# Designs tried in a protein design chat: miniprotein binders against q56419. Part 141

Target 1, 326 residues: q56419
Amino acid sequence: MEGRTLEEVQEEVFKRHGVLVPKKELEDLAKALEEAGLLLTEKVEARLKEEEEKLKRERPMRLAGLSYPEGEREARAFLEAFRASYPGEGEEARVLLMPHLEPSRVPEVYGAALAALEKTPPPERIYLVGVAHRPLKEKAAALPVPFQTPFGPALPDLPALQALDALLPFELFNTPLAFREEHSLELPLFFLKGRFPEARVLPLLVARRSPELGEALKVVLRDFPGLLVLAVDLSHVGPRFGDTPLTRTLAEEARRRDLGFLERLAEGEPEAALAFLGANPTRIDGVEVVASLLPLLRERKGKVLAHRLDLEAPTLSAVGAGTLVL

## First folded at step 13 (miniprotein)

Design wb80
Fold by OpenDDE base, second read of step 16:
Structure wb80 (fold): chain B 326 residues (1-326), chain A 120 residues (1-120)
Amino acid sequence: as target 1 above (326 residues)
Amino acid sequence: SAEELAKELEELLKKIEELLRKIIELAEKGKFDEAIERVDKFIRLLEELIEKLKELVKNPLTKFLAEMIEELARAILELVFEVKDLLKQGRTEDAIEEIEEILKAIKLILEMVKKIAELA
């Protein structure tokens, strides 16, 4: 919170609206909340410290049994079902854009990603770039530890991660706690590890556009070739995101933005894709990732394999998801 | 309306309180798997609460109060993961103690939400 007190806010409300907020009861409640918050914060800090120490060794599954099966046999059946949900054939990917949305919401979009992976020779390593839904200390971060999956641990490519860190103007290995609950890595990694069990992984998060990351990765990819994966969602529209309930007009605009973005990426014009979005009124999630990876996306032609705008009925909101190969 | 939203939040908070009490009851009976299932439900309800709290923002005061509640709710979310781990370990007493603290915090949130509704 901005270091504002209840008293300051009460004064502001009085000045702006002429309403005198009852002080004593609110002050007592605010104080009780603050005291409770402080007590819980101390416990949280202790817990976070323990979790950070664990994250020095491995990143455990958080969504196993929720978003995907925990058991390997069931997990393989899950992959096959998702692949079956996409009736098309894939294409070989050097760059794969895929969603990180809850898989059950957009099965055919993940199915399209699996179809692309079927046509892709097993990479030595996967550069998995997700979206940071929590603040990072730097514009981007990596976690150089094994990520647990139902298919066994996804092992980090330490030499490639070190090479990347050496080329960045900031410490790459920052904010380990941001990886703990980050689904933008965990969900796509399930599919990637299931398809390429022997591939090393570079788990990367982007919080803010980092042109330096794209330039550094371009250099690293010369010595450490691999598959680049952008784990990003597309439009976020409706009440959950500050809009009115989803209408036909709003859905059409979201689809137009999503497809227009993906098509320009498929043409090898990532700058044109970003420019097409302008102020990004439908809140395409992948903007900062794409903006960071421009040097790797330029002049690469590809194909949009799938797109869906998925309605979350309880909130009358929708999220766009797509699969693109380059 | 702010009043309608406040009522919805109050109902949600009551469900959360009932759920916490049920988790305690299940833990006391050694029904850890059932308790953990309820913890997962609690997490979802608390996430829903956090999202709905954003809608209460109508003026600087409600914004400030909603932000306070959100911070506390996020702290609760962090502790609930610990509760889940404690239950998995069979550390019932520790888990119950933590749930009781969470329950106190939820009650404070409920009182604040009621007060926000009165101010709207």
Scores: ipSAE 0.186, ipTM 0.682, lowest interface PAE 1.8, mean pLDDT 88
Fold by ESMFold2-Fast, scan of step 13:
Structure wb80 (fold): chain B 326 residues (1-326), chain A 120 residues (1-120)
Amino acid sequence: as target 1 above (326 residues)
Amino acid sequence: SAEELAKELEELLKKIEELLRKIIELAEKGKFDEAIERVDKFIRLLEELIEKLKELVKNPLTKFLAEMIEELARAILELVFEVKDLLKQGRTEDAIEEIEEILKAIKLILEMVKKIAELA
C-alpha cells in the first residue's frame, strides 16, 4: 500500500469505529495477498511472452463463433446474408472506408462494403488500416504473419511490408501483442478475405497521427498497387463512452457529424473533413487514421454508400458506422 | 453498512468459487463450449465483485484490502482471456492449472473478507 502503513490503517479504523484490528493478522493476510499477486503476475508475464512468440508465426481467429461463423460453409452463407442486407449497387473502390463495429449491429453498412467489393477488380494486395485498441510502442504498427480466417489464412505481403518499414522513421513491427485481440482488423478482414481470397494483406494499426505513415504509404502504393481499406467507426456517444445519456438532440448531432465528415472525404477534402469535426466532440473513432493517410485521400472523389447510427437502448449509447468509396 | 456489504461479498465469492470448480469439471469432461460459457459468467461475476469492493473500500476497514485486490483482479482478468483461449484449443491441463491459480486468489480474498466481517 503505497503511501500508507498498516499502523495508519489501524489508527483510522480505531478512530472511526472504536475497534482495533490486530496488526499481526492484517500483516499475515497482506503478505499472503501480495504473494498471490506476485505469482499471478509472473504467470501472466510468462504467458504474454509465450503468446508473443506464437504471434511470430500466425495470428489466430479470436472472434470466430462470436461475431462470425467458424466453419467455411457457414461463414460464406453469413457473408452472402450481409450482402443481401444492402439493396443498392456498389461502386468501384480504390479506397474503401468501412466499419469495424460488431457486424450484426449494422448489416446494411457491411452489405454496402460488400457491394463495393463486388464492383472492384480483385487487388493483388489490401492495405488494411485499423485503429489500435491497445497501446503501441510507436504511432503505428504492423504484424507480418498469416491472419487466420474461416476462408483460410490471409497471407502477409512481405515485400510491401518491408518496403514500408524501410521508409518509416520508426520500426513498423514494434508491438505484436497489440494484434492479439484486435477487432478493427479481424472483422473487416473476414469480409475482405471472403471476397478476395487470393489478395495478400498489410495489416496496419494506427494509435496516433503519423503523417510519415501516409507519405511512406504513398510511395509504397506506387510500386505495390492495391486496395486501401480504412477500418474505422464514426461517432461514439452515450454513457458507455463517458458521455451523457443519449437524447434525440445528441443522436441528431452524431448523425450530422458522421455525414458531414464522410461527405467531405467523398469530395476529396480530408483536411476539410477533419476541420469540420474540430475537437471531435462525438468521438469519431479513427480520426487519427484519416489524419495519418491525408496524402492518399486528397483529391479522390467518391460516394457515401451507407450510414447508420446504431442505438444501444440498455446503455442509452450509440455508435456510427458508414461505407465510403473513393 | 460495511458488515452487511461484507456478508453479501462473502456470498458472491462463494458463488465464484463454485463456478470455478464447475469450469474445471466441464473442462475435464471435454465440454469446452459449456466451460467457455461459464468463463463468461465468471467474468461478469468478477466485474460485480470489483464494483461491490469499491463500496466496501469507502469504509476504513477495507481500505488496506482495496489496493491489493485491485492488483489481483487485474492479474485475474488478464489470465481469464488466456483460459478462454486454452479452452477453445482443447488444452485441458493448461486451462485447469490457470483456473486453480485463480481459485487460490479467490479463496484468499474470501478469507480476508471473512476476517474483516468478524472484526466488525
Scores: ipSAE 0.082, ipTM 0.563, lowest interface PAE 4.2, mean pLDDT 83

Design wb81
Fold by ESMFold2-Fast, scan of step 13:
Structure wb81 (fold): chain B 326 residues (1-326), chain A 120 residues (1-120)
Amino acid sequence: as target 1 above (326 residues)
Amino acid sequence: SAEELAKELEELLKKIEELLRKIIELAEKGKFDEAIERVDKFIRLLEELIEKLKELVKNPLTKWLAEMIEELARAILELVFEVKDLLKQGRTEDAIEEIEEILKAIKLILEMVKKIAELA
């Protein structure tokens, strides 16, 4: 704070309220706040810079030992147990929609995704699109480093990421720190790396609708063909999400909303899928991802393999999860 | 009124302080899951604090001070995510050290809120 700023504040207070505040008291207060702000800002900046430097080399596992096993052998057995949870056959996927919800809550849904991957020829690269749970400097971001998994590092497809960056009106590698704690990428990646250990990855996060991302991806996919994965959860219902307690009626509405959304995507009508959500589109975290990727989803027909509304009785809340192949 | 808002902020900051002390206690006992639950509650209270400070910004007398306190509160929010990460990893000593730094900052904010009340 500068002396001129303090004079302006004091003058404004006097003009509006006719109260004279002693300049020395304002100066002492401003100095104390500036000193405290500098100490906290410096400490935060130093820590964020240190973490950002680490992220230039690799993205470490954060959920190993919590959501999946740390060891490769145990991780393999864990993955195969999910496949066994789905009694059906998969379908070949060019586009796969799968959840990022805690896997143990919806094992059949992840099993359906694994079944689809078994029917899919191993891709050279995977475009993994998740939902940003931290603010991004731009509408979307990517992190061009190896992502650690129990099956070894998932390596970035640097040429494809650079091609994407060149086609976007913003810096693609804009928020490395958003990738530190991001389950919408880490949890699907565990399953994808387990099935396609040689595939390179484009780890992408969407925070807000980015039509320019979809247009750029359409161009990049022509030169760098690969599997497109939308890692999104469906309806969020109940007090845990700032909503009314779950009832049988609300649960049934959520199931109809989820299935109506997925069925319209399966018909190659993503605009109709978005419109179907009506007044409550924000209750599905995949809305911004689908809206960004419209050019890649139009006229692609497919099949809904699985859907489940996971019920959390203690909180009277629920989260929808589904597997869709296009 | 500005006086009523300042009183609400003081009560909120006292709840935040009590919660941080409870997080330290749980971490020292190795009860990391319970400590993380309290960290999530602390995040919600800190977000409530930031929102309450926006109401003080509507009063010209307190606007400049409220904006400065909001900046400090947002910096604390960034550090709290580090605390949550440290607790998930079972890094007790590092988590406690960070929580103690946050406590010092919260005490400063409480003192500044009291001064806002005096100026209003």
Scores: ipSAE 0.105, ipTM 0.537, lowest interface PAE 4.2, mean pLDDT 82

Design wb82
Fold by OpenDDE base, second read of step 16:
Structure wb82 (fold): chain B 326 residues (1-326), chain A 120 residues (1-120)
Amino acid sequence: as target 1 above (326 residues)
Amino acid sequence: SAEELAKELEELLKKIEELLRKIIELAEKGKFDEAIERVDKFIRLLEELIEKLKELVKNPFTKLLAEMIEELARAILELVFEVKDLLKQGRTEDAIEEIEEILKAIKLILEMVKKIAELA
């Protein structure tokens, strides 16, 4: 919590709304929360410390049996089914933008990514850049350990990770706990590892735009060539995200923003893509990742292979997903 | 309305409480796989709760309370992962003890949600 005291909040509410919240009731609730929280906090801290020590060795699967099958045979059948959901052919990718949304919501978008990977020569390494849904200590982070998958561990490219760290003005190997539950890496990695079992991986998270990351990666890619993957979602609209329930107008605006963003990226104009979004009123998820990777996206022409705005009916909200090759 | 949302949250919290009790019952019976399945369901419901709590933010006070509840809910999520690990290990007593603590925290959240509804 930002260090606002209950008293400051009480005063603010009174000033703004003319309602005096009973201080004693707030204090009693806060104390009960603190007591419950403190007891939980000690246990949580001990647990988090243990989990952090485990993350020094490997990142286990968290979504196996939930978002994708745990068994290798079933996982291969899953990949084939997703590929089959996209009726088109892919194109060779040097840069792949793909979603990290729950796969079952946008199967054809992941299918399009698989189609692109079919046309892509097996890379020596994959630079997998996800979105940090938890705070990072720095603008970006990496976890230099094996990531478990149904296809075996995705092994880190330690030399390339070290080269990247050496070029950044901050410690790249920060906030290991942010990787523990981060689906923006786990979900795309399933598909990537399934297609390229021998590729090394650089699992990267972006919390805030880091131009330094893009410049550093541009240098590293010269000595350590590989496939760049942006694992990002697009628009987030509806009540879950602070909007009214999804309407035709809101959906059309979300699609317009998503496609306008992807098309400008496909033209090799990432700055124009960012400028097109302006204040990002539909909350495109991938903005900070794209803003960080501008040097790698400039002048690269490509193609939008798939797009979907997927409705989450229980919340009348929708999330955009797309697949782009460059 | 804030009142309608509070009722929805109360109903969700009641389902969560019932689910936690069912997890305890299943664990006590040695039905660990069924218990783990219910733990996974609990995680999903708790994530839903966290997202719905964001909608409860109408003023600085409700914002503060929602932030406090979110912090507690995140702590609960961490403990639930431990519960799942304990159940997988057959450490039933330890798992039940943790679930009982989670139940206390959920009850506290319920009381807070009710209070927010009264103040709305």
Scores: ipSAE 0.048, ipTM 0.531, lowest interface PAE 3.4, mean pLDDT 87
Fold by ESMFold2-Fast, scan of step 13:
Structure wb82 (fold): chain B 326 residues (1-326), chain A 120 residues (1-120)
Amino acid sequence: as target 1 above (326 residues)
Amino acid sequence: SAEELAKELEELLKKIEELLRKIIELAEKGKFDEAIERVDKFIRLLEELIEKLKELVKNPFTKLLAEMIEELARAILELVFEVKDLLKQGRTEDAIEEIEEILKAIKLILEMVKKIAELA
């Protein structure tokens, strides 16, 4: 069937249905669609080149006015409201696992992260590891530019990023466009910048498990000590994620898998956490980040501060979110 | 199967068309936050359209047209990012111009989906 022409398609329809589709009508529609496609493709290519050039200078806010307030004053009030949503005390973090889910859906989980940051001495730099939601040319990537926030720009730690790049078997700065719309970095960064305004950042994305990244980061952290933040969501269940509609049983399974994963990480047993999930049937996206960062997570004991499974009622889907301190 | 999918796509495209007209109306009234909310809904419907098109690509008789529609839909998805930025900036005329261009493409996709239903 490969290489069929419009004439061959027309002939086949006539044989099957006894109706002759007007060739000129099909040709005119196909030509119009082809012309529209060419015009939009040229426009997309021009747009992507423009965006890539802009990303060489800075990463602008994408979610300001939507997921968090644009103004500094309103942003600070928003951050304090999230802290107030968590009734507990935090614990000092050397490694922090926090969500990147829409903050308004899990305010107590972000509040727990803020509580942990209150107990943590201000770091010189933050290694912010998120999950790529768009394809990367390599297993991981970074963008070495200022990231805009309502609290001012989060500046890149260029010496630490260059040291990391030198130790990796691939180019670290390989996919700038993947950072254009990346909520797994932008949403945690809003909270981190609000609490640690002087800290520099290494904005890192993991698309697939990269043990090379964990080994390189272990070396870089010795010379450039800082706070390691894993910005990951937990279970993803329901039709929004290619699954069946959410049921009570599926929600209970998602909670059990989320908590079992987090508790094993809290015991300093990241390999056991991965083994517990097996085939990862509820799609915990933190698996790829944890698998990449094994050398940094082993034998670090800590505490799960919060967990929530958020229901998206219109889609009968849910996403798990948690805060873990190591 | 292919005929049922084409009918679902036709209904989905009619909803998308109506939603785009609502976005234009809201932008004209300066209701940019409400317009952006409707753009997010448009993105979800367009992603649903792309997923449904993957099944039509499996049929040799509809493959060429389905692949052309999928490519066009993906291009529209990229341009919607610019529409959100224009609405955030209150650039009403620029936003409407871009949405009208997208609306023309959606109308063309609707005509092609009707042809796919006839060919299935």
Scores: ipSAE 0.088, ipTM 0.576, lowest interface PAE 4.1, mean pLDDT 85

Design wb83
Fold by ESMFold2-Fast, scan of step 13:
Structure wb83 (fold): chain B 326 residues (1-326), chain A 120 residues (1-120)
Amino acid sequence: as target 1 above (326 residues)
Amino acid sequence: SAEELAKELEELLKKIEELLRKIIELAEKGKFDEAIERVDKFIRLLEELIEKLKELVKNPWTKLLAEMIEELARAILELVFEVKDLLKQGRTEDAIEEIEEILKAIKLILEMVKKIAELA
């Protein structure tokens, strides 16, 4: 779609591949899918309205029983197992970068995050910044409701969220439905709530670069101090992400790219980290988060605790994950 | 290739169809807990389907079809969450009606995936 006509698509295919695709055939396929969609439209619209109303009260677990255990006892054992997967000791974090990739794929990276949380004094609140995997009406959004976890609800820090909203040039609570199914918040929150059960949370999503968010957060953090968590995955390489099949060379490039990015962040040089990615082709999904939070990352020195490139052999693809303490 | 990916998607859709049939069977027998467990597996498989559709960005033709199929698959995900809620409430006939509608949409997606493979 995106403003393209079927005739333009057909012309582009012919020009690029020298194959003439009948417009009528493409129209018939589009019509069949449209007719199927129309049959579901009323039910989908009713369902989305119901979900939006439910999200005014709480955000239920979506990945319980899939990515982590539903029961509290089993969830505690799960956290213990992940911590045990990392042989090192943590460092105290004022800012924590951790992944939101499926935990079972990079257990030692989540273990490193848990090690850092063990060394960190319990914060009164956590600023949890994830990546929007659905469109937002604005550059960023938050949802000011309890987020359910196996350890009980993670309660929103309403005064801090209201302060943040007041300082932004847009409505912060602008896209509730984007939070219905958002693993970049749910997966890190599982680990954070397990470690800091009394901490309130500010669940934030970034879709596009928002320097006004970083500036506002810098002000809010002064009055409402807490732990800043960036839930960011690193390199995305291979056919699964619209790239060429993974080779040893591409995997090495991805590892060097990830580590070069993290090392520059660890030196308190986030602009240099972004410039490094600009000079070295990348598909890091958290770039917009880092770019939005520049004022909070400058001159904060720290340490990379773990990095792994998760290899997915069937698809010849990989996703990078890391734990960074600032 | 687009043909290889289409075959992978066909296999995934057949697994999804088998799972929907099993959910209906379990619901009809009043085994709601087992039906809900299968619905959770269905959600995971459908999310995998949506993810694999992003790999169909080979040319404008396959991209257009992938976007249309993804839109339909996301509509199905919305209905599946309703099915899970209906099963939790013991509303068997309503749940089965929704599953039958989902099955019709899945069969259409399978036909579209076959057409993509044919055009490769």
Scores: ipSAE 0.045, ipTM 0.487, lowest interface PAE 4.9, mean pLDDT 83
Fold by OpenDDE base, second read of step 16:
Structure wb83 (fold): chain B 326 residues (1-326), chain A 120 residues (1-120)
Amino acid sequence: as target 1 above (326 residues)
Amino acid sequence: SAEELAKELEELLKKIEELLRKIIELAEKGKFDEAIERVDKFIRLLEELIEKLKELVKNPWTKLLAEMIEELARAILELVFEVKDLLKQGRTEDAIEEIEEILKAIKLILEMVKKIAELA
């Protein structure tokens, strides 16, 4: 509970809604949760400590056999199928924006990313910037360990990571547990490692906009050149995200915002892209990442290769995904 | 409505309970691969539960309760990963014990969701 007493909550509910929540029932529920939670918490803390120690050595696959094949042969066939789902050719990328949504939902968008990677000379290193779906201690974080993939481990670029850390006003190597289950890195990394087996990786997460990160990366990229990858989704609309069920009007608005955002990025106008979203009423996921990387996105012209607003039928909700090359 | 959402959550929680019992049954029969598959399904359902809980936030009271349930659900998620590891190791008794604890926590969440529906 974020510092509020049960009494404060009771008073607030009464003041705002005219409902007096029974304090005793709250206390009994809180106590039951605490008792259940405490028993679980000790076990969880012990487990989390063990997992954190493991994450000092490597980040294992979490989604192998679920989102992508575990076996290398099957994984290669998976890549080829996804590439085949995108009709057309890619362009050389210096910056690649790609989704981190479940691949099966937007195969052609990942296919477009693969098409771009086919036209991209093998980078020495990949700066992979994902979205933190869990809280970080700092605005951004990195995990300087090998990430397991069906194609072998994606090895960290320790010199480049250290150079980045030295330029940031906060400790970059924070919140290792946030990486354990973070799909925004794992899913794009599958495709990236499959295409560039020899590239080292800088796995980065952004929780909140960090202008410092973009400025630091701009400096680091001079000495440590590489491919920048933004692993971000676009609009999130429908009941799952607090809206009404998806309508034609809501879908059109989501598409308008997604495409308007991507098009402005493609023109090298990332500030205009952010301004276009305003309060971000369709909840574009990649906003904090883009806001952090402004110095790297300015004046770069590129192309939108793919976009999809994918319906999740069970929830009548939709998520936008796109592929952009700069 | 909060009542409709509570009903949906109750139905989801019932499916989760049934799934946990099935995992126990499969583990007791030595069907570890099938049990692990059900554990993966459980994880997905629990993640769905966590996301749906966010929709319960209509006022400070429901917010507090949703936060409390989410915290417990995250703890359950951590234990489920341990269960999966235990099943992979063939440590059936330990896995069942943890699932039984998870089952108790899920029942508590169900009671809380019902109570939220009564107070809405």
Scores: ipSAE 0.113, ipTM 0.608, lowest interface PAE 2.8, mean pLDDT 88

Design wb84
Fold by ESMFold2-Fast, scan of step 13:
Structure wb84 (fold): chain B 326 residues (1-326), chain A 120 residues (1-120)
Amino acid sequence: as target 1 above (326 residues)
Amino acid sequence: SLEELAKELEELLKKIEELLRKIIELAEKGKFDEAIERVDKFIRLLEELIEKLKELVKNPLTKLLAEMIEELARAILELVFEVKDLLKQGRTEDAIEEIEEILKAIKLILEMVKKIAELA
């Protein structure tokens, strides 16, 4: 804490409330927090080194017992309940867009994804592309280790991952720690592994637009065919996401924007989908993923199976989620 | 309002403190599965705390203190994963020692939030 900044805080409080804050009391608390922070920082650094080393061998479950059941039997029942939440039959997917939002918030949307997977022939491998919620050293990254699930480990497709790495102008396996707590991979993987237990996985994260990733994936998919899954959420609206409080108008704008984006993707026009977002500014975390994968999305027609805007009343916020089959 | 947000944070931190004490109790009794379930609930409450702190970071009056608290809360989150692993291994004494360190940090956060509330 800076002395000048603390004095500015005291001055502002005096202006607003006519009361002077005891500077020494705030300084003593700030010092205690700094001392605790220094001790915890040393422990955290040691733990991050241990966790990075552990991630060279496997990626453990982090959301078991929170977002999905840890036990296989309970997890199976949970998955079937989500399928039952969607009354439709689904359609075969070569490319699947599904959410990574907390599943219990949008059960019909995950149910639609499961319905599509039921109509899809079991793939030998799944290209699972999520959104990096932690900084990556490069535009994209992968972690070539088994990902634990209640249905057993989702094994990496090492030959396909190495082929992808060789075709990229950067090291693909560049940020292991970004995968430690990545729900954009873990949550979709729960459903994918439950439906396709024999499929190997390429767990990929995108932080920034990487056209070279899309070009490399197009080549790799030719030699290593599989199901491409884009695990992305749609509109993020409200104070929880650093935006204005949700209103009826903003919610309707978010729904129209989400659907306009998905419908253009379903027409095989991903550039038009991105241009639509540019003309109607919003916060969609899947933009960088779609922009990176353009070569894989062009001229692939499909169908929007489900869309929901999940409303969070206490925070006046909302997150859009959808299922699209191409 | 800032006062309402600070009160929400105080209530959340009190729930977190009670949960940590319960985890210690369950671990001491060798009820590791129940203790792990409570750790998972603790993680959810910590994530909620971090989200609410983002609102304090937006206020120039509380930004510096909120950033310090957020950094400490994220450090606690890292240690919580070690606690979960220790409980899975049945390492009761090691898990309790780590939870006690987390509890100390939570108490410091609570005192700072109380001070922010007094200034609201």
Scores: ipSAE 0.046, ipTM 0.535, lowest interface PAE 5.0, mean pLDDT 84

